# VH-VL binders against Protein LST7 (LST7): the designs that were tried, part 6

Target 1, 242 residues: Protein LST7 (LST7), of Saccharomyces cerevisiae (p53237)
Amino acid sequence: MSSTVISLAHFCDKHGPRIISVTQSAEKGTLGEELLVPDYPTESYCESCLLQFPEESTRSMRCFIEDVPFITTQYSSIRYQLLNSIIKRAFSEETMIYDNMPFIFFDDLRGLNLVIGFKLYDENARGNERRYCFILTVDSRSHDDSMKMLSEHWNFIIGGFDKMIAYIKNIHKSEFLGKNKTVENNLETLNNNAFIGSYLRANKSKFGRNLVSLTDDKFLFVRIHKWNSFLLHTVMNENKLP

## First folded at step 15 (VH-VL)

Design v2 (from u6 with heavy chain S58K)
Fold by ESMFold2 at other seeds, look of step 18:
Structure v2 (fold): chain C 242 residues (1-242), chain A 119 residues (1-119), chain B 107 residues (1-107)
Amino acid sequence: as target 1 above (242 residues)
Amino acid sequence: QITLKESGPTLVKPTQTLTLTCTFSGFSLSTSGVSVSWIRQPPGKALEWLASIYWERKKYNNPSLKSRLTVTKDTSKNQVVLTMTNMDPVDTATYYCARLQDYTYFDSWGQGTLVTVSS
Amino acid sequence: DIQMTQSPSSLSTSVGDRVTITCRASQGINSYLAWYQQKPGKAPKLLIYEASSLQSGVASRFSGSGSGTDFTFTISSLQPEDVATYFCQQFYSYPRTFGQGTKLEIK
């Protein structure tokens, strides 16, 4: 009945709301090739906006669960305008609380959306914080069908997003504490050359950082892809039972 | 059941080109981060990674062997082929193919094939 | 290239003893390290991944720890079937590189 996707988005200091990744399913028994995007860097993306896989600037990731393909990409070629509208709504300060409290919105244009926002500390970001959200989107014209699907999976979806957010926050905290101790040691070493130290601090301010860099986890987006694929698979299978 | 099996010549003369085929089953090379990779082990020596190939047509070759290595795939036959040019007696080794997943480590290995390079 | 150095190169110990093998990377590799067991004439077998995670179907007497540059592999109580060569492998970057191995024997 409805097409369901999971998105990860952030509010970019330079570009506003941007999708970082979207995970979609294709028909069982196919390879889902129609959901893949060209494997090339975009000239318009900053580092903080890019979906980044290990060792490569790959734009698509694919896995299979019970012969159902799940594809994660920077953007959906099928739903680009829809998802862009959704994330703009999600990052309105009037509609999101960045304390892991979920909120829901729905209308004829955007369908049903369950949003959970979170923040990561980053002294290189505006206000020393980067804002993110996970979004479950049910792209259905039927309000009743969408709400039925949500009500059946409410705790599972929220719990799934909370687990991934907790993971990201935990490894970010570990990377931040390690990096700041290293920076502190370097500044102590550079005390004999205060000019160089001042120059280095100034050059580190206000630039974009990828989630991989913020967490020091080369495999972060692989983990997110696999987790979101698992969540979608679980939700989708209940809807397919006779 | 995941299986990988190496096949090809076991005796090669110096300067010849070695071609080895890895035939695999029980997994899909169409999954991201999954690779069939080639690793060799000279008798009594350490393991040396040679090459990896992914579904995205991405290929990684050990830079110490530079242009001697070519890795290709035939998805219809579940095969990955290693070609190594200008063989030398020091290339005598057991050659393994192995599955790498999620861009990480080798979780399944073939039995290996000993290739001897001798005049 | 990231060099992986194992210690010791060989050791001989008794059944039931605790075995410890170390692996040192030439640069920080986070926790992106795996441990393998290789019996004579056989292919390597993955035991530990991501420094400390036990591979499915591997006995719980095997364990790993460490991060950054220093890693430790442990057999809590040596069994006769554990006679093998053990080696580490980093997956932080390409080229993937292996330690030279530690040959374990029972005395």
Scores: ipSAE 0.659, ipTM 0.839, lowest interface PAE 1.4, mean pLDDT 84
Fold by ESMFold2, fold request of step 17:
Structure v2 (fold): chain C 242 residues (1-242), chain A 119 residues (1-119), chain B 107 residues (1-107)
Amino acid sequence: as target 1 above (242 residues)
Amino acid sequence: QITLKESGPTLVKPTQTLTLTCTFSGFSLSTSGVSVSWIRQPPGKALEWLASIYWERKKYNNPSLKSRLTVTKDTSKNQVVLTMTNMDPVDTATYYCARLQDYTYFDSWGQGTLVTVSS
Amino acid sequence: DIQMTQSPSSLSTSVGDRVTITCRASQGINSYLAWYQQKPGKAPKLLIYEASSLQSGVASRFSGSGSGTDFTFTISSLQPEDVATYFCQQFYSYPRTFGQGTKLEIK
């Protein structure tokens, strides 16, 4: 089948639609080095757009499943323009309402794309929400072949995305309640007019935040990499299907 | 089954340089992305992490030993090599190599090799 | 560096008893903690990762719990083959650090 990839994207308050990560496979028995991204400075990067691994200088994550390399990077050296076109379409799609309901689009330019959008509450974001989506892309111009592959794996792919989204939402909710509980437990801050005014002004500030920060999970993108690699391997391995 | 095995000298004099080799079986460094760490354990004491080398060849050394440690990969021999300069009797320990699972914990360990540093 | 402190240093109890070992981190490490078993003269063996997840092939009598700074390792019913030293290890940051160990013996 055609090349299949999984992307995580968001709508940045400053930059619009941006890819955060893309997971791709390379040929069995290779190291997949053509998909790796060399180290580069990130001090000028937008915090909310940045793919952040536990070690700051790491730009690529690689694993192997049955000798197939799976690589996660922020930018795809071989699909950069395709993926940018896809996320602009996805975030402009009027049927995406960010309620975990999947939608599909296909055209000759972008191939077949299965999209599930979700939101995280954040007072520091425009509209108090940060918008994300997971995208499975089948890079094929054959509508019938792509739809056949998707229909054969529909429940598996949807269930896989739902599980990762639920994980992210749950640990974000836990981080949010912990932060909010800490502020509530500081009654001196709440009862001091000078500090209350300063706190409210800071709370209304708008700035980018990384998913690692929103979830307080240093290993979040490692988990996403491993899960996406598992999903891709299962979909691409015909010998494991009945 | 994936295995790691440490090899090198078991007796070293103070000030000498120690070179230990970790040899892998059951997977290939040339075709597999594996991260490896060196850990030591002085007799009767806690384990101490020494250094890690990642699949992308990025290296981390324990800050307390930073200038003394060098870790390299030799993919043609399926080996990872640790060198440690200026050995002292306090460095007497069992030295292990271990597979570093992603960025987390050590899921496969070598058998260990006891290195004695004696005047 | 994140210091890991285990308690107790040594424990002697009977076959079938419940065993509890604690590990405290000098700062918060979320759930990024592993537990190892080490028999004399042998390499450590991973038992539990991410504070509470049981490693494949490890007996179900072993368990772990905790988050933040305080962690607990439990053997629900001690068996003769469980005589060993047990270590915790944080993987929140570098340098990776280990607890000093708890030696478990049978009375």
Scores: ipSAE 0.056, ipTM 0.615, lowest interface PAE 6.9, mean pLDDT 82
Fold by ESMFold2 at other seeds, fold request of step 17:
Structure v2 (fold): chain C 242 residues (1-242), chain A 119 residues (1-119), chain B 107 residues (1-107)
Amino acid sequence: as target 1 above (242 residues)
Amino acid sequence: QITLKESGPTLVKPTQTLTLTCTFSGFSLSTSGVSVSWIRQPPGKALEWLASIYWERKKYNNPSLKSRLTVTKDTSKNQVVLTMTNMDPVDTATYYCARLQDYTYFDSWGQGTLVTVSS
Amino acid sequence: DIQMTQSPSSLSTSVGDRVTITCRASQGINSYLAWYQQKPGKAPKLLIYEASSLQSGVASRFSGSGSGTDFTFTISSLQPEDVATYFCQQFYSYPRTFGQGTKLEIK
């Protein structure tokens, strides 16, 4: 039985690849307390890298599906180095030419990883875009078993990530256009050249923005947590049944 | 399936402390974004939110009543307890407990209990 | 505190008529508004969440719209069982606040 996790990561203009959130499961019947993270002050965190829940003091989100706990946190206390290695590989390629294109890699150290990236327009970001990805990680050294699981759930996982990405992109577009109609025309022009913009990155006046701010959705990470928990549970539950 | 039930005294004298218990079933306070909240409604008046409590021991009290309110939980008994000090006849109301999910709105309500404050 | 103001405070109309109730927030609350129905002697019942989403098991004649500060609740064709008081409620921030209510009666 391999450990499967889902991460949301981005390429920070200041810090490079960073995990924003990771969703993990614990043993059925437990509270998953080993996956919780301690309270930490957010004053020292980069605005664009921070996992932001509706209540400022919240650091871990937990839910239960059929008595299995699923926990979403800024970082994994048990997989910290693994996930940092994974996102460095995920963002090291010049491969995000088009939105929602799956990218797969496997090795003995990082396990099997399915990456789907997306971009959001932001004039305060390098190249006027911010880059994100969702990553399904199978933390297992068994290449054959990991590939079998991925192939059996390919359409489900891809479809699940696509739906969340579409949601994020739609509410980002709606929020931005609702505040300025002239900007709508500029967004349409830049969207036609969005992938070219990633190569025109330059050091200009910029600042980080949280994904909650970009979407104007206070509950965004609650929705991501619940969706990722659902995806993980479905993958884990179907693999247990003969 | 989801149930909430308020229990406690229905008559309280002025200056006394009211203690109400919400006993619930069909959901867990160990889930993030889920709270058992207290709301009251004076006869013929609007609903007034009083307090909410979450699994992280995070609590929210209505600022207009903050010094009078205490909310606690007993997860082993599936109970949330509201304590309200220095009761006054203007506090006569039906008191409800309700489930809030995902830090949002109240999707399940108890039947309510009328508390009358008089001598 | 975010003040929620409903209009009208009461309404009397005929079975089959379209009913419209408005709710105004004292500041922008995005779409974080819910509508409740409260029949006499009963607890409130959630009808609409996030301004426009219909709760499961609620009749399709109920609908909601709006964002920001101005919200509208509509019953497309009034039924006898819809006699109740209707409340809006914001969940943008704490304290959670409710509108004063609109008492709906049939002529």
Scores: ipSAE 0.626, ipTM 0.821, lowest interface PAE 1.6, mean pLDDT 85
Fold by ESMFold2, fold request of step 17:
Structure v2 (fold): chain C 242 residues (1-242), chain A 119 residues (1-119), chain B 107 residues (1-107)
Amino acid sequence: as target 1 above (242 residues)
Amino acid sequence: QITLKESGPTLVKPTQTLTLTCTFSGFSLSTSGVSVSWIRQPPGKALEWLASIYWERKKYNNPSLKSRLTVTKDTSKNQVVLTMTNMDPVDTATYYCARLQDYTYFDSWGQGTLVTVSS
Amino acid sequence: DIQMTQSPSSLSTSVGDRVTITCRASQGINSYLAWYQQKPGKAPKLLIYEASSLQSGVASRFSGSGSGTDFTFTISSLQPEDVATYFCQQFYSYPRTFGQGTKLEIK
């Protein structure tokens, strides 16, 4: 029937749209091993694009909710091309304004997608901002089934993404203010709009920076994995009840 | 509910090898970031972490004891085994196994087993 | 290796008093610190995680604060059942390390 995933993506200064993480489910009662990716070293990978777990070489996380495995990886071996095409459209969409306002798109190629974009201030990024989005993807041949799921769970999904975005923004604010006390009164404005340059002019070399570093939260992607697994599990169970 | 229980000898002689088994229930080592870890506490002294083992075949041993420690698992039996070579009277301690979740802290502990090393 | 220095090593005080125990890390560990209670003859029990978060089922008189290198554990009003040794532990990196403990007794 329908296949639902949650992705986190960003627009990299060097590489354009890139997936940071994708959370998927496997069949209840299995270990979900077909969704795992092998561990590999990442020292040469782009810092801003990297999914970084607390154990450096780990490339997959797995948890179980009511015997359903949920796996988070940077690359989906099953859906990689689909998800790449989705984020290219999402970051090209002229209506995405990175203000936590959700938008939706659908087509036969990419399925139904609910997108919430947000930004974080970073003087080391072009334009002093890094742009991100969370995406719920429903990859179903039936437009009616996809819209039914979305309409039934609209507030839950948006609320769930908003809570994680608020968490990320809040801990980024704490890390940023710990280093830059003089900008405290403008951080929310900086994260939500485009005239950062007038107030906080960047004068350093530009380089990539991981979300773990931006938030100083070693466990950030563990939290994202568990939260996205919870959101997916909730959506799947409510849609599968007879 | 989550349980852990240490089993093995309570008396060993110097130079012998200690083997302790942790049998656990209520959770799985197939979950990422979950570890069964070994911690010891000499009488009247601080806790000392010994080793941790994860699902990903990742193992961490205390560097000060690294060559003496081996940790293995049997996921089908819900067991983790600590082996510590060349025991000495200074190794007399209560040995605990504990669950670590999400690469963080120890949220569940076994009862502990006192191991005495003497002639 | 991250050294955890705990103070005081022992404390004797009265029921109802406020108890304060401190823990200092040899380097910054963000908020990745846990506090444990160990009653005589028992295994440690987690009370506080991530410096200030109360574990489920733990009484509200227990609290924690701090970040970086300096951390504080507080019992707002000491109860007879709180007689125990208390430990801090960092989970920032391996090896996981513990404070030496604070033995709390009632006068």
Scores: ipSAE 0.651, ipTM 0.837, lowest interface PAE 1.5, mean pLDDT 84

